# Miniprotein binders against q9k998, part 19

Target 1, 230 residues: q9k998
Amino acid sequence: MAKEPLIRVLLIEDDPMVQEVNRMFVEKLSGFTIVGTTATGEEGMVKTRELQPDLILLDIFMPKQDGLSFIKQIREQYIDVDIIAVTAANDTKTIKTLLRYGVMDYLVKPFTFERLKAALTQYEEMFRKMQKEAELSQDSLDEMIKQKQAQANMDDLPKGLHAHTLQQVIERLEELDEPKSAEEIGRDVGLARVTVRRYLNYLESVGQVEMDLTYGSIGRPIQTYKLKQG
Key: E = the ipSAE of ESMFold2; O = the ipSAE of OpenDDE; V2 = 0.75 times the mean of E and O plus 0.25 times the DockQ between their complexes.

## First folded at step 9 (miniprotein)

Design c8 (at its last look DockQ between E and O 0.46; V2 from the best seeds 0.00; counts 0 for: oily stretch 38-56 1.73)
Fold by OpenDDE base, look of step 9:
Structure c8 (fold): chain B 230 residues (1-230), chain A 90 residues (1-90)
Amino acid sequence: as target 1 above (230 residues)
Amino acid sequence: TPEVEDLIDRLEKAIDLLEEKLERAEENPDDPEKVKRLAWVIIMLASLIRYLAEMAKSNPDDPEAVQRLKDLAERIRDLAKKIKELVKRS
C-alpha cells in the first residue's frame, strides 16, 4: 500500500515547554510530521512561506503578536494553509472571530492529548477525503460541515459521544459528594468503564471535571473524577 | 519500541524541567501567570503519560517502559499537588 503522505505541521507557540509537549503530542500521531516550530507569529509567517505546511497549530495568545492578526494576514495573502487555533480564552468574541477566519478547530488551554488527537484525526479524515475526491457530493460536504460544526459548537460532543449519555454522566457527577472512579461512575450509569472515561476526559478537557489520582492499597493509582465547583 | 523509549526520555526531561521551574515559582510566587502555565503543562503531560501507560498495559512486552511510565505518573502527580497548593496561596 502506497504510504500516504504525512500531513506537514508548523507549530507556533511562544512557551518552549508547551511547544515541546505539543511536539510530543503531534509526533505520537502517525499521520503527521512537524516541519518546523516558531516562537512568534512574525517568524511563523516566514516559515509558512518557506515550508508551505498543510496545517498550522497556532497559539493565538502569544505576547508579541495577536494570533488573530496572524490568521488575518494568512487569509489576506491567500496562503493555502489550514489552521487549528490554541487559545487560553473561551470568550465568545474571540471564538466568533476565529470561526469567521475559517479555523479548522480550536483548542482551549489546557487541552489533553486525547482532545488534540480527536482534532487531528478529524482533520486528517477531511484532508485525505479532499485529496482523493476532486469533487464532493452534497452528502460528503454535509458530513464535513457537520464535523466542522460539531467541532465549532462548544455543545457538540466529539465523535462517538452522545448528548444524552453526557447528560447522564454529568447528572451522576452532580450527585457525587466524593470523587469516584470511571468504573464506579460507569456502574452507576450502566456504561462500560472505557465509555465513561471518554465522557470524563471530554469533561476534563472543557474544564467541567477535575481528575484526581488516589492510590489504592495495591499500588495502582485510580483516577477519580468530580465536577469542578464553579 | 525505540519510539516509545525516546518519548519516555523526552517526558522525563520535561518533568525534570517542570520540577526546576516549580521550585523557582515556590521561591518567587509573584507571577501567577507562570504558575498557570506550569499547571497547564502538568495537565498536558499527565494526559500523555496516561495514554502511554494504557497502551503499554495492552502490550506487556516492555515491562521497563511500563515501570518508567508509572514512575513518571507518580512524579507528575506530586507536581500537580504542589501546583494546586501554590495556586491556592496566590
Scores: ipSAE 0.701, ipTM 0.891, lowest interface PAE 0.6, mean pLDDT 84
Fold by ESMFold2, look of step 9:
Structure c8 (fold): chain B 230 residues (1-230), chain A 90 residues (1-90)
Amino acid sequence: as target 1 above (230 residues)
Amino acid sequence: TPEVEDLIDRLEKAIDLLEEKLERAEENPDDPEKVKRLAWVIIMLASLIRYLAEMAKSNPDDPEAVQRLKDLAERIRDLAKKIKELVKRS
């Protein structure tokens, strides 16, 4: 139920009336915030580095200034920012150039609020998917660190468990191609089922072993074990 | 809804400025590019006013806001008519 972070937008637009309308448009949308506005591409480069926006809404066709030069500079300097282009020109050459520079979308002036809303809604969907993918990658790393930390607890064994025997059980688990029961593992390492289960329960409690119920031909569940991967 | 009232206030101020700039352009139509940009702003503002008016029909709890939006819609339609006439003269 936590609120998602706002997408930080820089507006680059030389006409102050158009700039104010764009500000009203963007501020009407709940997933976005304007972190700055500039009237020139030169100041836009400075503000991009200073503010580190997620998205730039860039007017390409500014009098005496070439917004395409701004995009080229962004790409040549490897600045990680997304761009939605706004242009007065709708000729095929200009549009193809914008697409080759990797803009997320382009809008031809004059555009309606509905058109901008559609472009920003599509962008927000992509932005949120990329955030989710990054969070899942971090969760995978956190699980790997947790397993390594749990394995470093070999010296803190519960009473009745022996470090050499635990290592034998771990080594057998590492050799498995598929999950096996405590009885099967015990047979392989020369331990009684009750004894090997004590080691398997400890390994499960510290997050190194995964237990599952596997059904036989008659549907009776059998507890099987394997090393936890991530 | 304080957010809606603030937006209506900003729309009204933008329309006030448009009316002023269009009157100047009618008296001295020296720069067709400036007239074109005024036309762009008129179209863009009209679209936002239309969107807010449709939302207001779903929430009749603020009849003053609904009336203000309708008033602004009339003003923007009048500006659109004036800008069309200005473009035809040049």
Scores: ipSAE 0.611, ipTM 0.845, lowest interface PAE 1.4, mean pLDDT 79
ESMFold2 (binder alone), look of step 9: mean pLDDT 78; pTM 0.736

## First folded at step 10 (miniprotein)

Design d1 (at its last fold request DockQ between E and O 0.45; V2 from the best seeds 0.68)
Fold by ESMFold2, fold request of step 12:
Structure d1 (fold): chain B 230 residues (1-230), chain A 90 residues (1-90)
Amino acid sequence: as target 1 above (230 residues)
Amino acid sequence: TPEVEDLIDRLEKMIDLLEEKLERAEENPDDPEKVKRLAWVIYMLASLIRYLAEEAKSNPDDPEAVQRLKDLAERIRDLAKKIKELVKRS
C-alpha cells in the first residue's frame, strides 16, 4: 500500500565487533535504515545534529564517553530524538537514571537478536501511530480552514443576498480609511441603507466586519463599520 | 536471496575474526574484559544465526543458505564452548 518512510537510526558504539553485530541486527529488520555509525559520544552529538536521526541505539558503557552524559546533553539541548540504550549494567541505579532521561527501551548486554527485534518492533508501532496522528491533525487543520473560508464564501449566501452586491460592499469597505455608517456606504455603492445593513450584518456574523458605536454631537449614536484585520 | 547471502557472508567474516581472537585469548589469557566482550559478541551472533537458520528452514527455496547457516551454527557453538571454558578460568 503506501510507502512507509524508513526510520532513520544512528548507532553509537565504541567496540567495532559489537557495532557490526548491531548493524546486522538492525539491517535484518524492515522499516529501518542506518544513517550513520559512530564510535564516541562526541562524534554522536555531531552526527545527531548533521543527520537528524529518528532513533539512536546508544551503548552507554563506553570507556571514553559516559553514555549517560550523552543522553543528558541531548535532553539539555532539547534535541528531539528517541534513544534505545544498551548497557552492560543491570543495576537499579543505572536503569532508573535511563528511565528518568526518557529512553524508549534499554537492553542489557549481551542481548539476543529476538530482544532487539522486540524493542524495535514496539518502537516502530509507536512511531507509525504518531505519524498517523500527525496526518490526522493536519487534515483537521485543513478542514477548519475550509470551514472558515466556506463560511465567508459568497456561493453560500443567505436568502436575499447576492454575491455581486456583497462584493461591491466589500470593495467599498476595503477603500475606507475610517469606519463609516451603513448610510454612507450605501450612498457610495448606490444601495439603500437598509439593504447595505443586511450585507454588513452578514459580514459581521461571519467575522469579516467590525461594528462600533460612534457618538455624534447631536442625536442617537450611529453604527459604523470597518473590515477586520486579517 | 541476495540479502540473506550478504548477511551470511558478513556472519562468516565475523566468525573468522572471532576464531582468530579467541585463539589469541587462549594463548595469552591476560584481559578478562576482552574475554567478556568476546563472549558477548559470540552470544549475540549465535542468536542471529539461530534466527536465520529457523527462517531458512521454513522457506526451503534456499538450500545453499540452509547449509551455510548450519556450518556457521556449528562454528559458533564451538566458539561458545571455548569461551565458556576461558570464562571459568580453570
Scores: ipSAE 0.762, ipTM 0.902, lowest interface PAE 0.7, mean pLDDT 81
Fold by OpenDDE base, look of step 11:
Parts: C-alpha cells; sequence; structure tokens
Structure d1 (fold): chain B 230 residues (1-230), chain A 90 residues (1-90)
C-alpha cells in the first residue's frame, strides 16, 4: 500500500520551549511532518509561501504580531492552508473571530498531548477524506462536522463522564426516529438509566440534546430525549 | 525504538533546562509571566511523559525506556510541585 503522504506542518511560536514541546507532540504522531518553524508571523508568512504547508499550528498571542492579523493576511491572499490556533485567551471575542476566519480548531494553553493528538487526528481524518473524495455528500459533511463538535466537547467533559461512553450515547441518539427515555437509551447502549441520564443532561447543557415531556395515557410524564435539530 | 529513545533524550534536555529556569525564577520571582510559561511547559511535558510511560508499559520490549520514562515522570512531578508553590507566591 503506498504510504499516504505526511501532512506538512509549519509551527509559528515565539517561545522556543513551547515550540520544542509542540514539535515533540507533533512528531510523536505518524501522520505529520514539521517542514518549518518560525518565531514571528512575518517570518511565518514568508515560510508559508516558500514551504506551502498543509497545516499551520499558530500561536495567536505572539508579543510582536497579533496572530489574528496573520490569519487575516493568509485569507486575504487566498493561501490554501489550514490553521489550528493556539491561544492563551479563552475570551469569546477572540474565539468568535477565530471561528469567522475559518480555523480548523483552537487549543487553549496549557493543553495536553492528548488534546493536540485529538485535534490532529480529526484534522488528518478530514484531510484524508477530502483527498480521496472529489465530492462530499451531505452525510459525509455532517459526519465531519459532528466529529469536530464531539471532540471539542470531549476535552471539557465533567468528572465522571467518559468520551467513549458519550460517543456511544450520541451514536444511539443519531439513530433515533423518535425521542426516547433515558431508560430506553440506557437499555440500548447497555448502561444504567442514572448513568445515561448524566450524559443526556450534559448534552442538554451544551445544547446538543433537547428534552421533552411525554405524557402517557396513565402516569407521570416521562422525559424523552432527542438530538437538537440545528 | 530509536524514535522513542530520541524523544526521551529531548525530554531529559528539556527537563534539565526547566530545572535551571525554575531555580532562576525562584531566585527572582518578579516575572509572573515567566513563571506562568514555565508552568505551562511543565504541564504539557507531564502529559507527554505520562502518555509515553503508558505506551511503554503496553510494549515491555524496552525496559530501559520504561525506567527512563519513570525517572522523567518523577522529575517532572517534582517540578510541577515547585512551580505550583512559586505560582502561589507570585
Amino acid sequence: as target 1 above (230 residues)
Amino acid sequence: TPEVEDLIDRLEKMIDLLEEKLERAEENPDDPEKVKRLAWVIYMLASLIRYLAEEAKSNPDDPEAVQRLKDLAERIRDLAKKIKELVKRS
């Protein structure tokens, strides 16, 4: 089998220690190669044109250059490169601006190796899918978007929730033609009602699930759950 | 594997550098931003070391790598304690 080409990564980070850590993180992943590193957005722009990376891992909070201005310049010049942003700030304004500029993901400092691995694994999956398919179906697009959303939620999971179990609950919810109770969903995924209810409450809190009250002919209203139609 | 050994060597060098920088920061606590950056690097490295240690336990073919990663895990844990104390003083 022809080895799939490695994803070409440019690192833009002013702190040499953070840059080396990011290098070690990326190099631990077999699907990626670092083709260059820069300490400034200006040098980053030069290296982006020269090296034509597939992906930039960009620090947004470099002292000399606003990483937002770098992304803006990349987009204004129609440079075909994907960007994962690294940020020290979690302010809503910056995040909204990053999303508007079409970043693939954003990582809040400090982040774990597992968090970066997750971001890059999802990116690789998307990247490979887009390389293989000249046209994407709506279902394929929906899957890519859902995977991206699922991962963003996995890192901030409340204590006692597990990503794998969350994914099983989501997958079961995606297969539902009608809203179901936590007991029914629990039976389908092999979990106790109380356990499933914790995941459903979490998904409701993040706006992915809606809860409704179904009144049967006799008895107390039953809480039913379904995916929120966007 | 040679790749893991190289990575362990780089981790050791990074921890050595962190120890030196932390000692300097303890002597001159007047840069809270520097202390914060050190704390971030320590946190990030600790995550990688844990991952590598669990991976190495699952493939016990390199007992030397396992021991080196255990030693690094101890060193980075000690740094994490020191930096937490320094952050509280800053």
Scores: ipSAE 0.762, ipTM 0.912, lowest interface PAE 0.5, mean pLDDT 86
ESMFold2, look of step 10: ipSAE 0.746; ipTM 0.898
ESMFold2 (binder alone), look of step 10: mean pLDDT 80; pTM 0.762
OpenDDE base, look of step 10: ipSAE 0.759; ipTM 0.912
ESMFold2, look of step 11: ipSAE 0.743; ipTM 0.896
ESMFold2 (binder alone), look of step 11: mean pLDDT 80; pTM 0.760
ESMFold2, fold request of step 12: ipSAE 0.740, 0.748; ipTM 0.894, 0.899
ESMFold2 (binder alone), fold request of step 12: mean pLDDT 81, 81, 81; pTM 0.781, 0.781, 0.781
OpenDDE base, fold request of step 12: ipSAE 0.745, 0.750, 0.743; ipTM 0.907, 0.910, 0.907

Design d2 (at its last look DockQ between E and O 0.49; V2 from the best seeds 0.67)
Fold by OpenDDE base, look of step 10:
Structure d2 (fold): chain B 230 residues (1-230), chain A 90 residues (1-90)
Amino acid sequence: as target 1 above (230 residues)
Amino acid sequence: TPEVEDLIDRLEKMIDLLEEKLERAEENPDDPEKVKRLAWVIWMLASLIRYLAEEAKSNPDDPEAVQRLKDLAERIRDLAKKIKELVKRS
């Protein structure tokens, strides 16, 4: 089988330590290669044209250039590059603008390795599918849109849910071989059962989690949760 | 694997740098933004170290990597405690 070409990633991050951590995170994934790094959006534009990356991991809150302006410039120039945005703020206005500019995903700083792995794995699945299929079926397109919408809907978190905590719950669910109770998941992520249950109910409502009822010996059904394998 | 060893070497270097920067920040707590960035890096690295440590436990063929990752996990935990205290003072 011909080795599938690695996805070519450009990192745009002003903090050299954060840039190195992001590099380490991406390089841990076998499907990706870092082709360049920049500390500014201006240099990022130069490197994007020079290197023609498949994907940009972009810090939106760079002090010298608004990352939104960078994305706008990329789109106005019809540069065929995908963007995953990294943000320090989860403000609805910024997120709506990012969605309008067609970003693939967005990560709230600080993010875990598992969160980036999830974003890049989903991106790779899409990327490889688009490489293999000259034409997407409606079903395939609907699945891709659902994944994007499920990601976008994680931002309209109900009052009292936090994206960071949601991500911790998702990461824990991704590691589960078997369905677990909200109490078990809560113990693993350091959250109260009631708190985790709110996140699980949210994830169930958006179709990312399946709930099952396990009947234990004491006659009360225990709700167990697992990620839906798409 | 050589790839894991290289990654562990890079993690050690990053932790060394963080320790130095944290000591400087403790001596000169004048930049809350710098402290915040350090806290983010520490938190992000801690996630990668945990992931690698669990992966290495599943591969019994590299006991040295397992030990190195345990040591890094301890170091990053200590940094995480220090930075939390510094953030509370800022």
Scores: ipSAE 0.738, ipTM 0.907, lowest interface PAE 0.6, mean pLDDT 84
Fold by ESMFold2, look of step 10:
Structure d2 (fold): chain B 230 residues (1-230), chain A 90 residues (1-90)
Amino acid sequence: as target 1 above (230 residues)
Amino acid sequence: TPEVEDLIDRLEKMIDLLEEKLERAEENPDDPEKVKRLAWVIWMLASLIRYLAEEAKSNPDDPEAVQRLKDLAERIRDLAKKIKELVKRS
């Protein structure tokens, strides 16, 4: 029922045997798909733009163009992609540099399948959580826009009508079990019939209220009002 | 399943390649960086084989996969012994 899109992964690794192991590791995990592989940082930049992956598994120690240079280019060009770094070095300077560039995780070769599985599982949880938060933020924005539009309608009333009084009339209409006359509605909100009718005529003109004719006593029909359900 | 069997086939091919490359390295131990990379691959691949073997024991309906993974685990352990001796010799 809940179809989650696969996380799209680009693999950048110069050693073909290590690359094949990385492919097998990633392919064993559900939730991910490999969209490309490359052996160099230069082609990695091209593939990143072409394929727009969600995640890059990047080997830092590539000949001629190391992975630190690749990460720097990604960040300087404001390319929005997450990176998990793989390195042969476990020194403090390298780790601090990778963290400063905002990598999601840092793996030292050789690493176990369990270590990569843990890194990718943690990444997937974060990835899905960020998607949920973004959708909730859009819902909050939609409600704010709706509220502002409603306020603008109140601020754009004809002369002689007041927003507070209009709100009282609307609230009374919402409470009705059956259509009622302007006299009856006015009695309930403490307004004279002529005043309430001005508000009801406005509400009818903007499509929020429907007027009906109902017969009372033996004589003249009475104009009654209700909220329009349409 | 077909996906698991495909993965086992790829593991077997990789182990075949590792056995060939290790034999070459034993005959001509003139590139210690190649030996180091071979050791990395052996170690990483062993971790995947171990994981798959444990997973397969939890699924008793596929005894062929369990046996193939046991055979691959023995081969990778033998490779690990050989690479360890090669490192010591240099």
Scores: ipSAE 0.733, ipTM 0.895, lowest interface PAE 0.9, mean pLDDT 81
ESMFold2 (binder alone), look of step 10: mean pLDDT 79; pTM 0.753

Design d3 (at its last look DockQ between E and O 0.68; V2 from the best seeds 0.73)
Fold by ESMFold2, look of step 10:
Structure d3 (fold): chain B 230 residues (1-230), chain A 90 residues (1-90)
Amino acid sequence: as target 1 above (230 residues)
Amino acid sequence: TPEVEDLIDRLEKMIDLLEEKLERAEENPDDPEKVERLAWVIIMLASLIRYLAEEAKSNPDDPEAVQRLKDLAERIRDLAKKIKELVKRS
């Protein structure tokens, strides 16, 4: 069973005790891993590029380094990383600045474990949703390419075959769980056996259909057809 | 569990460190930023200890973890009392 990848977190905090507390808080949550810790914004920039974290937990209130300057630099350089800010300031100006720079959440020190858990749980939910949306977009593109390949085959049909009818035969073949005879397929699509056979022969000639011989209760073998895999 | 035991060990080490630093702060009480940072750490650790204690009570198959967390909770309460006393002396 494939596991969801852990969300990779970089901690930026200059106080060693606060840093250890944050580490314990994050490590208690099963969806996250800490990939690095730094004590300064300058080291934080280097580690962000080196480690490429998904999320930075950034202490804004660092006496030697301005955490707001770090966020500004990240955004100005278009580094694609999410930030949850930790601050000692809860005034309107600081909050507006953090929101302008697009932080995911902000935590005012001192904060409880429950508050960090809520922030990270909400972040994880969003992170997983966006990951699923990206996967669906790729599947949509793959289906469009598959349809263009089928359309190209239909644009180059021999005389006597119709694209709409060919599509109906292909769609019926896609629904099959077992190979079926031309008579059975024709019955399902509303076409005579001879007519369906012409479409199946074309599909076999272009490598989309495989023919096999099936030995039933009567002594004569019956030709059956199925879509090729790969 | 091993993960809970590791976390309790780390909490204990942090409380040991807090007790040492608080004792030093009591000797030099005229450093309010140092006292404030200790108070922050005490509050944050208390919240994690409380959370773990509630989680452990919900799974009574580990009474040793519950007792260790109870002991840590008492130590953190003592630290909180001392830090309040330090703030009053400022």
Scores: ipSAE 0.730, ipTM 0.891, lowest interface PAE 0.8, mean pLDDT 81
Fold by OpenDDE base, look of step 10:
Structure d3 (fold): chain B 230 residues (1-230), chain A 90 residues (1-90)
Amino acid sequence: as target 1 above (230 residues)
Amino acid sequence: TPEVEDLIDRLEKMIDLLEEKLERAEENPDDPEKVERLAWVIIMLASLIRYLAEEAKSNPDDPEAVQRLKDLAERIRDLAKKIKELVKRS
């Protein structure tokens, strides 16, 4: 089987140490290759045109250039490149702006290797799907949108929620034919009821989960949860 | 694997550089932004070292890599303690 072509990554980061760490993180993943690195968005724009990367890992809080302005320029020029944003700030205004500019994901500094691996793995799955399918089915599109929404929700997680655990809860909810209790979902994913309920309450608050009340045999209503059918 | 060995060599170099930068920051604590950046790098490197150490435990065919990763894990832990103390003083 012909090895699938590696995803071509451009790194834009002004701190040379952070840039090297990001390089080590990306190079540990077999699906990616770094085709260039820049310390400024201005050089990043030149290298984007020259190298035509598939993906940019962009620091949006570079001291000399607003990374939001970089994304805006990329979109205004109709450059076909995906962007994962790296941010020092988790302010709602910046996040909303990033989402509006169609970033694939965003990572809050400091991020772990596991968090970047999750972002890049999801990106690769989408990227490979789009390469193989000339036309996306509605179901395939809905899955991609759900993954993007799930990922966007993972980064704005309240303190004490973890993206990986949220993903496990979502994956379990996707497999449900009928609404289940937080206790049942917790048993299925290996989590305490109280822990799962925090994730479910979060997913409800962002409109991805609906809560219903089922009356069990013992007279107390049990909260059951299911993914909202869009 | 040669790829893992190369990555360990790069991690060692990065930790050496962090130690040097941290010593300078301890001598001249006037840049809180530098201290914060160093703290971020330490956290990020610690995550990669942990991941590689768990991967190496699952494939015990390279005992040298396992030992090198343990040594790096200790070094980065010591840096994490030092930077935490420095951040508290700032």
Scores: ipSAE 0.754, ipTM 0.910, lowest interface PAE 0.5, mean pLDDT 85
ESMFold2 (binder alone), look of step 10: mean pLDDT 78; pTM 0.730

Design d4 (at its last look DockQ between E and O 0.56; V2 from the best seeds 0.71)
Fold by ESMFold2, look of step 10:
Structure d4 (fold): chain B 230 residues (1-230), chain A 90 residues (1-90)
Amino acid sequence: as target 1 above (230 residues)
Amino acid sequence: TPEVEDLIDRLEKMIDLLEEKLERAEENPDDPEKVERLAWVIYMLASLIRYLAEEAKSNPDDPEAVQRLKDLAERIRDLAKKIKELVKRS
């Protein structure tokens, strides 16, 4: 199969340090290329028309023009570009406004690399699906769905981990109403504590499980685990 | 991995810049918005350093990259401690 074309990204961010961090985050991900950067919404409008990006990573709280005004202008002028918003605001009115104006996702500052990777990965899946729908016969579409299901079922796991056992651990985690230790989860699934911990550490590293330190009746901390939200 | 080495170089430059700006913020501690922005950048960079360090450990033929990332991780942790102390006294 041919290699997919790169998704063209415009970064709009007024803080030079945050801009460089965003640049490094995006450049670490395959599938994306940065076609431009700007520090203001006015410059952003000009560059959007000039460069015709696929995606804009937009900081909402720029000092000269708020990003909500930028989004409104994009929509009012019928410019067909996707937007992922970056916001410092945690108030529900701002979030609802962003969603009503059709942003693909929003990120609350400060965010981790893993959070941006998740947002861009989800966006890339949607982007590639829409691109291929114009090129697909029914047979090709059915095969793509089967490949995605098979790849998800056979996840590229680290050495020493097995997909069936991983699923057993995930299913037990889904049943929990409170965080549990690796030993407790292991007893429920029929696995040794050390074995279960390897699976839990993997799940934590990919962002599906949250680990916390809990002080039990003995004086040393105990690691407990639960599924992460989202 | 030339791409990883380029990112490590850029991370080092950013950490140099953060150390400089944190020193200035310590000299002028009555600017809480500037301190908050530094804290944001430190938090975000720490996540990328952590990700790259884990990726580099999976490549046993690149011990120099692992060591450089460990050094950067220590510097970013020190910055995080300093910024936390600065936020705490304000």
Scores: ipSAE 0.744, ipTM 0.895, lowest interface PAE 0.8, mean pLDDT 80
Fold by OpenDDE base, look of step 10:
Structure d4 (fold): chain B 230 residues (1-230), chain A 90 residues (1-90)
Amino acid sequence: as target 1 above (230 residues)
Amino acid sequence: TPEVEDLIDRLEKMIDLLEEKLERAEENPDDPEKVERLAWVIYMLASLIRYLAEEAKSNPDDPEAVQRLKDLAERIRDLAKKIKELVKRS
């Protein structure tokens, strides 16, 4: 079987360390190849035209150019490229603007490898489906949209996750008034911190959980988790 | 695999760079934005190292990679402690 062509990714990120981390994250995934990197939206526009990537991973809070303006320019020029946005802020105004510009997904910094892996895996599934089918049925479109809306189809859980345990974690998260740590959630549901964290990472990856970093009094930033309010 | 070894080498280099940058930031805490960016990088790297460590445990054929990833996990944990203390002071 002819090896399917790799998805061509352009990275636009002004911080060279964050850019290298994003590179390592993307390169760990077998379906993707990085065809270029830029530190500015201006250079990003040049490289987009030159390289014709399938996907851009875009930092929208670059100091020199508003990433929203970059997306606007891409859309105004009818450039056929998909965009996953990376943001330092989760403000509703920015998110609504990103959605209006037709971004594929958005990631809040800092994000985990698992969260990016989930975004890219969902993108790859869509990308491959659209490559194979010249015409999509309504059912196929509905499936693609539903996969984006991440009703956890309990059937496609990663190896070592169980639907019943996932439901227990979700139920506990629904009862939370404030974000809690994996350790706290684990105590509440009777699970080990490491086990709960795998479920929380999954839920984060499918966009159902928001992770925050709480700097408590004791030494380590504590990851806290809450359901994303729809 | 050569791909995993290359990735571990890159992680080691990145952690070396983070250690250097963190030492500089401890000496000159004047840029809270730099400290925040360092905290993000540390967080992100820690996630990848954990993922790779779990993957390597599932493939017992590379004990060297397992040990290297354990060492990296320890180093990144120490950085995470240091950067937290620095963020509290900023």
Scores: ipSAE 0.766, ipTM 0.913, lowest interface PAE 0.5, mean pLDDT 85
ESMFold2 (binder alone), look of step 10: mean pLDDT 79; pTM 0.745

